# VH-VL binders against q96il0: the designs that were tried, part 213

Target 1, 167 residues: q96il0
Amino acid sequence: APERGAERRDTAPSGVSRFCPPRKSCHDWIGPPDKYSNLRPVHFYIPENESPLEQKLRKLRQETQEWNQQFWANQNLTFSKEKEEFIHSRLKTKGLGLRTESGQKATLNAEEMADFYKEFLSKNFQKHMYYNRDWYKRNFAITFFMGKVALERIWNKLKQKQKKRSN

## First folded at step 7 (VH-VL)

Design Ra8 (framework fv_ebrasodebart)
Fold by ESMFold2-Fast, scan of step 7:
Structure Ra8 (fold): chain C 167 residues (1-167), chain A 120 residues (1-120), chain B 108 residues (1-108)
Amino acid sequence: as target 1 above (167 residues)
Amino acid sequence: QIQLVQSGAEVKKPGASVKVSCKASGYDFTDYYISWVRQAPGQGLEWMGWINAYSGYTNYAQKLQGRVTMTTDTSTSTAYMELRSLRSDDTAVYYCARSTPYKQGDFDYWGQGTLVTVSS
Amino acid sequence: QAVLTQPPSVSVSPGQTASITCSGDALGNKYAYWYQQKPGQSPVLVMYDDTERPSGIPERFSASNSGNTATLTISGTQAMDEADYYCQAWKSSTGYVVFGGGTKLTVL
């Protein structure tokens, strides 16, 4: 009996539990948004005959995805932490927060929260500029390797035609 | 042309702090990360952390979190690594190196190393 | 705790081929890098991005990365190649770096 309860708890009501590609994937698979970064991860398909150049490109794309996810996970964590600190600071200034009796209702109005969002965006403007610069550098590198892989595939097709004519 | 020049050797007592400098020249300082790597006598290379010279963003080895701080001064193209609460097992040659995995060549230039000796 | 495993020592005679391996799960998804370090000197990058050789490094140096094992190969090994060799990989550009334990290459 307990075993049946455990089995049923293994299946989420929505039918979705974790990021998992389809059983027999022949293509890259895009997962649900990550809890922390809110970005959709890509699970890369690895061909049986992956060339060294294709492997380099895949590694670069995977590394760029990890960098992107880490950046946004950290940004979201920083936002949440600073938002809570801002709310607590403003409530203390008003003589509130410390007066929470039960079931805390310590909130700020939309006008006060707008002030936080403006400050957060202004303070993080330089950080986002640096992110964009690094993002462009990474995409340039990916594009370069994509070009090399495309040329390799064209050359391999030409070689295959020659081999078929010889045999 | 491209050079990383580090500050001179230091002798410290346990519990002290040390700050090593690394002056870069011959390239645009803000285009690369600076990593710090140490090597205890007769031992292998141990990565300590990196700093993005453009953003000032850092990432430190978990073993050293709370004890290490990396900074840069872009006006002098200099990176700094400060290690606090020194122990005898922190005795090592400390290297700075230019790094980034998405540029061609990584850890392609290294400083000459700074010997830090921690003794009672 | 990501680990890159290297043999502690490799010995070859002059003119023979030396092979130094580096194994770890990180290598299946990340580029391998190789450094040469001679006594009292800073490390020197000898191979990058799995198979690429920096300008100024002799063509007798080559490398591969297959599965979870990267290999540095030195053909026609010379006395001047005697050094400690370290492999290295990134976990991500914003993540941490791991080094292998190092391999002492002896040429006798």
Scores: ipSAE 0.013, ipTM 0.606, lowest interface PAE 8.1, mean pLDDT 81

Design Ra9 (framework fv_ebrasodebart)
Fold by ESMFold2-Fast, scan of step 7:
Structure Ra9 (fold): chain C 167 residues (1-167), chain A 120 residues (1-120), chain B 108 residues (1-108)
Amino acid sequence: as target 1 above (167 residues)
Amino acid sequence: QIQLVQSGAEVKKPGASVKVSCKASGYDFTDYYISWVRQAPGQGLEWMGWISGYSGYTNYAQKLQGRVTMTTDTSTSTAYMELRSLRSDDTAVYYCARSTPYKQGDFDYWGQGTLVTVSS
Amino acid sequence: QAVLTQPPSVSVSPGQTASITCSGDALGNKYAYWYQQKPGQSPVLVMYDDTERPSGIPERFSASNSGNTATLTISGTQAMDEADYYCQAWKSSTGYVVFGGGTKLTVL
């Protein structure tokens, strides 16, 4: 009776869970690639009875994802900007216009672009090293908290069994 | 030894523009972002936007879209914030702060602030 | 739209525990940060990542974030802790920032 009373206002069957986004299942899901970073975001499901530790893990995973997306979006935009500036500068030095006779954007050949790629990689070497360091630190923290959450869930199951036997 | 040093106080007439500078030292300017935060006299903190020290990529508060421009000069490790079409309610102390949008977003170092007064 | 709400003022006697709350739907999904600002000075980061304390900040400062409410707690409050306190959170994946309205802590 108490359990039926708990369903008094929502007894009709539904194909969509009230705890999930209207158009998705009650699971994490993968979104489309971000316009700038070209990375697919993961949308994390928030359970009704989320523990403080589970919340900390979810926030850490969401923050790490946003950090990763913003880093690559910024890196990709920087690459595109500097590539255009390099091409413009090189064409200006040669006394050439920014467009071909057919009206298309003027470009440099692969050998000429090799200079730009070399410079870009060298310039960003330290930044990428710091990114990799932070990436590993964040993944270590996520793995550590995943382990803590797993242990918490095991402990809670053991406590539930003990309480059931004590009752 | 990380330090952010801002330009001095400004007094402007309504409709004018102001450009505040923020010179960073003690770290690699291109590894961090600079956020701008203002505070009207006796009021709270209001975020204005941030700019990448590397790419110059910006993200502005919607309230200020069309009036604010943020730029950087990586050769001098300096960030700039220009606010146009000044109004009396733009009177505030303007702060720059080091931020990491792709990290935890802690504003760990702040400039000393620049008072901009808009009056006739 | 959704903002961060703080009480405008909190008063405590020296040695008492001060609690400053910050409420908003962003806090259920984002970390909370706390800043201390004394008159004529720049803000100082006092707490980050909901619960973490920067080096140099006294142990009497602590914080939590439960549901949509973050709380800054100052145990054994001292006269030197009298200041304005601001909470802060991220509002979107693009990295734009929102501050709470601020709380004036008075130690009388």
Scores: ipSAE 0.007, ipTM 0.507, lowest interface PAE 10.0, mean pLDDT 79

Design T1a (framework fv_ebronucimab)
Fold by ESMFold2-Fast, scan of step 7:
Structure T1a (fold): chain C 167 residues (1-167), chain A 120 residues (1-120), chain B 111 residues (1-111)
Amino acid sequence: as target 1 above (167 residues)
Amino acid sequence: EVQLVESGGGLVQPGRSLRLSCAASGFTFSEYAMNWVRQAPGKGLEWVSYISGYSGDTSYADSVQGRFTISRDNGKNSLYLQMNSLRAEDTALYFCAKGFEYGRYSFDYWGQGTMVTVSS
Amino acid sequence: QSELTQPRSVSGSPGQSVTISCTGTSSDVGGYKYVSWYQQHPGKAPKLLISRVSNRPSGVPDRFSGSKSGNTASLTISGLQAEDEADYYCSSYTSKSTYVVFGTGTDVTVL
């Protein structure tokens, strides 16, 4: 999958875009990737006849999305900050400036950066473990409520069949 | 009318336990995250703990992690804080606070608080 | 655990504007748009004035406004009134050891 594809950068039209063609119901819409988290937000469609159970599922999904967005925005910020500090420290140790003679940012080669990546992953192991645990718990809850909504829809269809037979 | 009423506070000796309760009314309790926030006498606000509405996800301030447990009973519209291994520095007015909208980081309604005094 | 830094006190006369700063780091105020402001009168529970940096909940007068620049968020109270005399606290989401951190608090005096 392409990393950055044909996505527009901060030039998206103002406002929220939704599609409701005459022969289709409106659906959830997927937005552009967040600048800080790099995750695409889902804008949930709210039906006028949304059941209390459907509302609970939607709000759980929205809450989970916000939690996920905040975690990855933080993780990306921490990574970028620590990477920059590591590069600056190593360049200073070598007696080199932060810019090359061509004016570009000075970088370390892959072998030198391997130490940073290993340390970063090790340092953040516990945090990622807690994230994965909470992510699985949230997805279990979402799956459970999706099952309840499916059962509600089946029950409502059965009620409609009974009503139709009575008439 | 949204109301949050805390109870269970009191005077307790260090090392002992206390359980706080918060009774909620006037909103669909199960749809909102709930929080405990405390304020030591003459001091500022300190966030203590969070619990989500549907998933039951919890989080705690470092100062109380491993000692306090937040829980809820959505059928009874009630929030709880089990406080174990209490310390003098836990002395504070404890507020029950409702998450704003479905959010976690702002609190639109607060109870009046229940006073917890930890003293020898 | 670090608190967000606020001035101890701010004073003004009726009808003036006062601004309260709330300074943090890139791991809280600077990194996220989850800054809230609360008003607390003596002996009372805090009241939410502003959420998400500049969002006013229903019922909060438009005299209260919020903004953020870099690592500093600001609450501005325009047309200062006697009833605005209270303690004011900022709060922010934090990526450190806790989910929410509060400011040190500011006492607003109406002279």
Scores: ipSAE 0.000, ipTM 0.500, lowest interface PAE 14.8, mean pLDDT 80

Design T1b (framework fv_ebronucimab)
Fold by ESMFold2-Fast, scan of step 7:
Structure T1b (fold): chain C 167 residues (1-167), chain A 120 residues (1-120), chain B 111 residues (1-111)
Amino acid sequence: as target 1 above (167 residues)
Amino acid sequence: EVQLVESGGGLVQPGRSLRLSCAASGFTFSEYAMNWVRQAPGKGLEWVSYISGYSGDTSYADSVQGRFTISRDNGKNSLYLQMNSLRAEDTALYFCAKGYEYGRWGFDYWGQGTMVTVSS
Amino acid sequence: QSELTQPRSVSGSPGQSVTISCTGTSSDVGGYKYVSWYQQHPGKAPKLLISRVSNRPSGVPDRFSGSKSGNTASLTISGLQAEDEADYYCSSYTSKSTYVVFGTGTDVTVL
């Protein structure tokens, strides 16, 4: 059989960077790329006077980020694993070793890899279509709640003006 | 040593659903791709579906795309095939098959199959 | 997707050699070295005989050998024995949306 590497028990590792935001941040900020998804996580600022509606929006955005991180961590892991399996299978089919004379990993040239890329993209087309559909649904929900928060803030400003006039 | 045992087959009406299971033993289940392959009575082999061992990525034959869902539980050494909107043409013996080498191109171990009959 | 083409049947006498062909296209058999052969006895599950055109798994007799030329792969059974009477299927990786394609199958009879 071809060489088998030890596999991690999890099918799709996920999670955000373990680094911490600056102590006195007043805005959302971006962390370093996650090692699995290769996406930069957003760390959300939590206002001292966060309304329940604002909290719901923030939690929805955080949940959407985690879903997105998990999807791309899984996709990248799948791509990496299938690419390595393809390369190893092709090298063994050619009767070639997994290492070059210099001890480096043997690789296929761009022309040989074209078949893998075409297959991977075609095979994952439906999966990416459903991902895009879900991504748009999530962003629609976020936009809807952003609208509700905006209306709440407008209402609060109007209430402040009314109190100012009544005093 | 390596064993694959299918279950869940039976007689079912067109348009209904059925769930097949495959219990695996004798190898590190999570490291290998798993497949479903079917054989209609008196006919040849037809590949149905694939699932990666590590990533869980799936692929389906055009004839079952959108109707069948392959899944696995690596903690239970089990493979599943959820079959929805069944048609008479889905009548076949369904085999669970283990991927060979890196699990992409061939199948080194097969179960004995579970019979699915779709008939009115 | 089109099935790979095999002869419906081949026959031989004990001790003779028989060859089964498996013909595809440049997007499967012709394009890649990922052809497998399976033996299926009546009422039983298929058994892998050959992987990657010519590699024999542990436990498979050396009487079974595989080769490929252009769009056609071949399984040769030398020293034919009574227990070799079975159906034989080829399969290939395909670059099309379906991952694997099987051959039409060949019935081997030992006369």
Scores: ipSAE 0.000, ipTM 0.447, lowest interface PAE 20.0, mean pLDDT 79

Design T1c (framework fv_ebronucimab)
Fold by ESMFold2-Fast, scan of step 7:
Structure T1c (fold): chain C 167 residues (1-167), chain A 120 residues (1-120), chain B 111 residues (1-111)
Amino acid sequence: as target 1 above (167 residues)
Amino acid sequence: EVQLVESGGGLVQPGRSLRLSCAASGFTFSEYAMNWVRQAPGKGLEWVSYISGYSGDTSYADSVQGRFTISRDNGKNSLYLQMNSLRAEDTALYFCAKDTEYKRYGFDYWGQGTMVTVSS
Amino acid sequence: QSELTQPRSVSGSPGQSVTISCTGTSSDVGGYKYVSWYQQHPGKAPKLLISRVSNRPSGVPDRFSGSKSGNTASLTISGLQAEDEADYYCSSYTSKSTYVVFGTGTDVTVL
């Protein structure tokens, strides 16, 4: 099920970045940056009397967080993999070994690395544009639902005040 | 029971247009990305297009970019593929396919397919 | 876009094990854990057998297993049955120009 995606086990190395909200917290909790995405996860507080509209907002925010986490984890992994591949290919072309005589990883100069970064950004331009487009769409939706929740809360407060005025 | 049913295929001349539809049931349609995958007669599978669940973000194979448009109507549980400027190489059985999860890049349910034949 | 390379055909007898390879690059199979396997009987839609390299969906028997080493993913069918005679396709997420890339397909015959 999609709801069980949030309960899926993490890879063992990422276990140290898992967190739990403080006991008896009545607010959202922000954790440390994820090792792979470098984004701080938010644990959402679920009130006992959460309305269907509040639930939709929370689920949208959770889905957006998961989408964001995956995008940046995959992007960072792709970057790291392609960077290593680029370095290895250039060193092989130059007839150099993958490690120095001291046993450290061999490196490329700043000009060659700049070429890699330029190519990587160019190659991923459409992907990043789609990410930005989806990001704005998701934030527009979140803002819209935040507005609906705010109006619902205002209405409920007004309705509650009317009950207090009832004889 | 998850079900995907494609329709709209047929015989069409090169340069013309067709619109394919996919009716979805048995799951919360708006929560899942949807895809079109095609298979030419006697050949393998080729991914055609993607659309995300809630935001409607789209992506296309290079072979159809600028000619095909994927869209969805979450209120009607329907997926569409508008195919313009059709070419003989677009002849294929077109499948509607549901992502397992938007983050998993696998297709857990497929329709039976609708046949598109582009011939003069 | 480049297709993932699979053998054209693999054959075995009932009860044997057969393995299908799926070879790509560091931009797809080698770089990510998003490899899926599909079974397609003639005239039918593909059916998901394996996702995320080795994850079996509910209803898929344990005799279907997936693995990956470097740029090559493998599907192993143990205890081969007559019903396993079908075309098998791998697929992977790709960092290239498309959402996913499919393999060339493998015809499995049960002799």
Scores: ipSAE 0.000, ipTM 0.470, lowest interface PAE 16.8, mean pLDDT 80

Design T1d (framework fv_ebronucimab)
Fold by ESMFold2-Fast, scan of step 7:
Structure T1d (fold): chain C 167 residues (1-167), chain A 120 residues (1-120), chain B 111 residues (1-111)
Amino acid sequence: as target 1 above (167 residues)
Amino acid sequence: EVQLVESGGGLVQPGRSLRLSCAASGFTFSEYAMNWVRQAPGKGLEWVSYISGYSGDTSYADSVQGRFTISRDNGKNSLYLQMNSLRAEDTALYFCAKGTDYSRWAFDIWGQGTMVTVSS
Amino acid sequence: QSELTQPRSVSGSPGQSVTISCTGTSSDVGGYKYVSWYQQHPGKAPKLLISRVSNRPSGVPDRFSGSKSGNTASLTISGLQAEDEADYYCSSYTSKSTYVVFGTGTDVTVL
């Protein structure tokens, strides 16, 4: 499907941040870190004479960025939610309320929180491994298409030079 | 024209082996991830296995892990599925499917399928 | 792996709009924009209708549209025609093992 250009998108738990590059940018532009994923989005410059191969590369990079943003936004939200649930469960087990007598949020000490971190890392070990495998596969594909684009540009320069000589 | 053609299916006894092939034409085979997807008679689609175009990395459904091996020969534009220790539950039409330019998890080109029947 | 949940059947009259739901979890439909839809006529291979939730490949009529809300993706067929009578399957990337998971399938009948 044809690229519709840069579009602002509402932030969601697993979504990408709103991103609006400066008008008339002639280069790829890097935005601020997303609130949920903590990753910096890239807005890709679309040249007027973009080849079909260049368009494929750009779309692959855009898709990979969005996938990466959604993965980390989801991971960060899952961590925050499970952390709150763990704290709530442990306080309830101790017979303590969610708030201290001073009205502040009740918390667990570092030793108790170590149990949560150990459990969370163990639980998410497989997910993290699959993420890394998928991420490297995507970067390999991007590198391959970057090579194809480079070869296309070299070929076009050679064609242009030969055509200029004949005129 | 762009097409995928599967072959190698047939009737086989439980515990035996079978090798499926998929011949690709009309596109640059080495640039695309390839998949095997199966469909048991009267049932839905089930993803079986994946192989990348660039790294040759593979993945398998839990039901076939350790028994099936996916491979490719980019010089021959061919995809393979080696099926060992076949079970009655492996009976299905096996499709070869190509990932798209924008998503390796969307399959834009499918073969007609080859039927594998595991029966005693 | 768990399959994505679809209704077994949906029916409509010519010209009507029908919607097929596809419900998963936060690790597949809810977590990513890698939802695809396939149309399968009896005895034939599946055909890709929609990829990445809402992108139509060249040659697919604009009567077919996709959307997603939370853990549920939807395929809407507007201006229903006789040739739309087929089985429809959703699929999604899952965060486990670079797997693809398919839906249970929906039989669309045009009455």
Scores: ipSAE 0.000, ipTM 0.501, lowest interface PAE 14.5, mean pLDDT 81

Design T1e (framework fv_ebronucimab)
Fold by ESMFold2-Fast, scan of step 7:
Structure T1e (fold): chain C 167 residues (1-167), chain A 120 residues (1-120), chain B 111 residues (1-111)
Amino acid sequence: as target 1 above (167 residues)
Amino acid sequence: EVQLVESGGGLVQPGRSLRLSCAASGFTFSEYAMNWVRQAPGKGLEWVSYISGYSGDTSYADSVQGRFTISRDNGKNSLYLQMNSLRAEDTALYFCAKGSEWSRYDFDYWGQGTMVTVSS
Amino acid sequence: QSELTQPRSVSGSPGQSVTISCTGTSSDVGGYKYVSWYQQHPGKAPKLLISRVSNRPSGVPDRFSGSKSGNTASLTISGLQAEDEADYYCSSYTSKSTYVVFGTGTDVTVL
């Protein structure tokens, strides 16, 4: 039997592999989920004859992706930090150790964790509202420019037909 | 073709203000994130502030938060850094740097820098 | 803010290879693909050498290569030349400031 674990020796302990686009890709490439944001990154293909409008759309999509990944990576790190602080605080308040006799990390029951989740969501309500607003604005802009690019491509095809008809 | 030219540096006393400018040419200014990065004499690089191309969102290093303000005028292809409440520790060469085609987190072109000296 | 750790200096002879490490945490180098390398000659502005861990901008010789493993990114200069004598800085996205942090810098000397 082959040793499957050897294939994973070059990845982080969390099992995340390096993001790398396929060789000679002629389209956008979607990678594995980011370790912290849990979102899949997209590498955008850059055509040799990219129009200014196509470039603007690509940059907007790329900037939106980076903004979105940054938001969720930061949110997930904040969540993990506050979760650990909450668990440690509650265990200390109960007079309990941070580790079990077997050396495992001590944890709280589901009901106590539910209290943390409710508090975290309430505390971050405004932050998530601003995120949703900005997410909508960005997606509206992307959709608008996607429409403009589609119209440009149609127009260019029509111009090619006109040129052939004239000559 | 791409050029970034900083200006506005000089000798200034602690507690006073100074405004830096960066004139950009050779690219579509409004489409790129812009940054200020400083380097104290004989020291390493320190990121100071950024402003996005799309949304105009800004961010600042903790050392300058509340004292410095980054802004841009896309119609004039210009980036600015308003520096208030200057301290001796702000003494540095200030570079204007452009976000790359691929990522706002890497800086593909830099200006020559403008020297800011905060001293009595 | 916290800086990424680089060796103060590395040295080599012409034609040899040198490697510069850039060590951070899971909140910067270990967590993201946004590691860049810059070359700075005395009295000059920095020049982008490597972006997104291992991507070379147009005009950068293939002697320069980047990689990353865990919390450490590396810049390798093969076929070392006299003109490579300069300061080298890494940078990475960091969730702590939600933008970038630079390394401490490494002085490369060509003997």
Scores: ipSAE 0.000, ipTM 0.552, lowest interface PAE 12.1, mean pLDDT 81

Design T1f (framework fv_ebronucimab)
Fold by ESMFold2-Fast, scan of step 7:
Structure T1f (fold): chain C 167 residues (1-167), chain A 120 residues (1-120), chain B 111 residues (1-111)
Amino acid sequence: as target 1 above (167 residues)
Amino acid sequence: EVQLVESGGGLVQPGRSLRLSCAASGFTFSEYAMNWVRQAPGKGLEWVSYISGYSGDTSYADSVQGRFTISRDNGKNSLYLQMNSLRAEDTALYFCAKDFDYGRYSFDYWGQGTMVTVSS
Amino acid sequence: QSELTQPRSVSGSPGQSVTISCTGTSSDVGGYKYVSWYQQHPGKAPKLLISRVSNRPSGVPDRFSGSKSGNTASLTISGLQAEDEADYYCSSYTSKSTYVVFGTGTDVTVL
């Protein structure tokens, strides 16, 4: 079935922004999957009284999201490009055309495609391992700042309770 | 005002050891990854080593792996590079460099460097 | 270790635009949005000019701009000035055994 909602949004007067959370939202909002990364972006709620520490946490989460989006967009693009080049090279070696009689792109059999997938995974194994390492480090940093924000909020609540008792 | 001041460089014979220090000020040291970057006379920049602020994870250039050890003391705002089994090829100006922000892999502040000369 | 490839030198006259390329592989420049550019004057420490391909730190003039296409990143200096005469280095995060890799460096001469 056609994806009419996304297609219609492309022609709107404000059409460059398809990800727009409700105005005056009090919560983080999840958008549609990105075309290239296939990941859903999160729009972070910004409170009016955001502390410098809360801002640092939000920026870290936003930068981690951008890094994650960029990594997977590049990976998916690289996969598609190398796959097409592999198919084209193999068909040329066999003396076959790039298109079938129906005008569709010619494909390789499952055995030949398995060779491509094995090579691609092997070639990109270190890249994915370093991605996982960096993802873990980023989550550690986010957890650290979440803890600092939580302590700040607890301290502020204790100050508020003390003020109520003093007056 | 962020400042990074390197020390410990000097003339050393091949096969010997040397320890570099970097004193940091003007920022919350424990929240940022730190790096050592070197530059041989008349040559380009070469990344040497990394240490994270949060977990203390380290990474090294292949040329120094097994010989150099990066460490930090967050209580003293200090970064260190222990250099063992020094070679003539290790001759360079060694810079201390601060990661700009988490996940940016860029260095927003650099020290002026400390010169290490490995010669007989 | 393999370095990112830059031209050895680039020259221009005051007011012109010059572009410096930085070419890597899918494991560094092509795979990630973590390309940085540094300016180094003789006898001085490097100065961060661009981070994350195109982000300009506070205090860096807007005549410095960065971009990336495939495995090649570019630094463009518009309205070239005498003080831009320096060595320029790119760097990138790498998925191999190292944290970052630097480019071979480019000497910019203002004629």
Scores: ipSAE 0.000, ipTM 0.475, lowest interface PAE 15.9, mean pLDDT 80

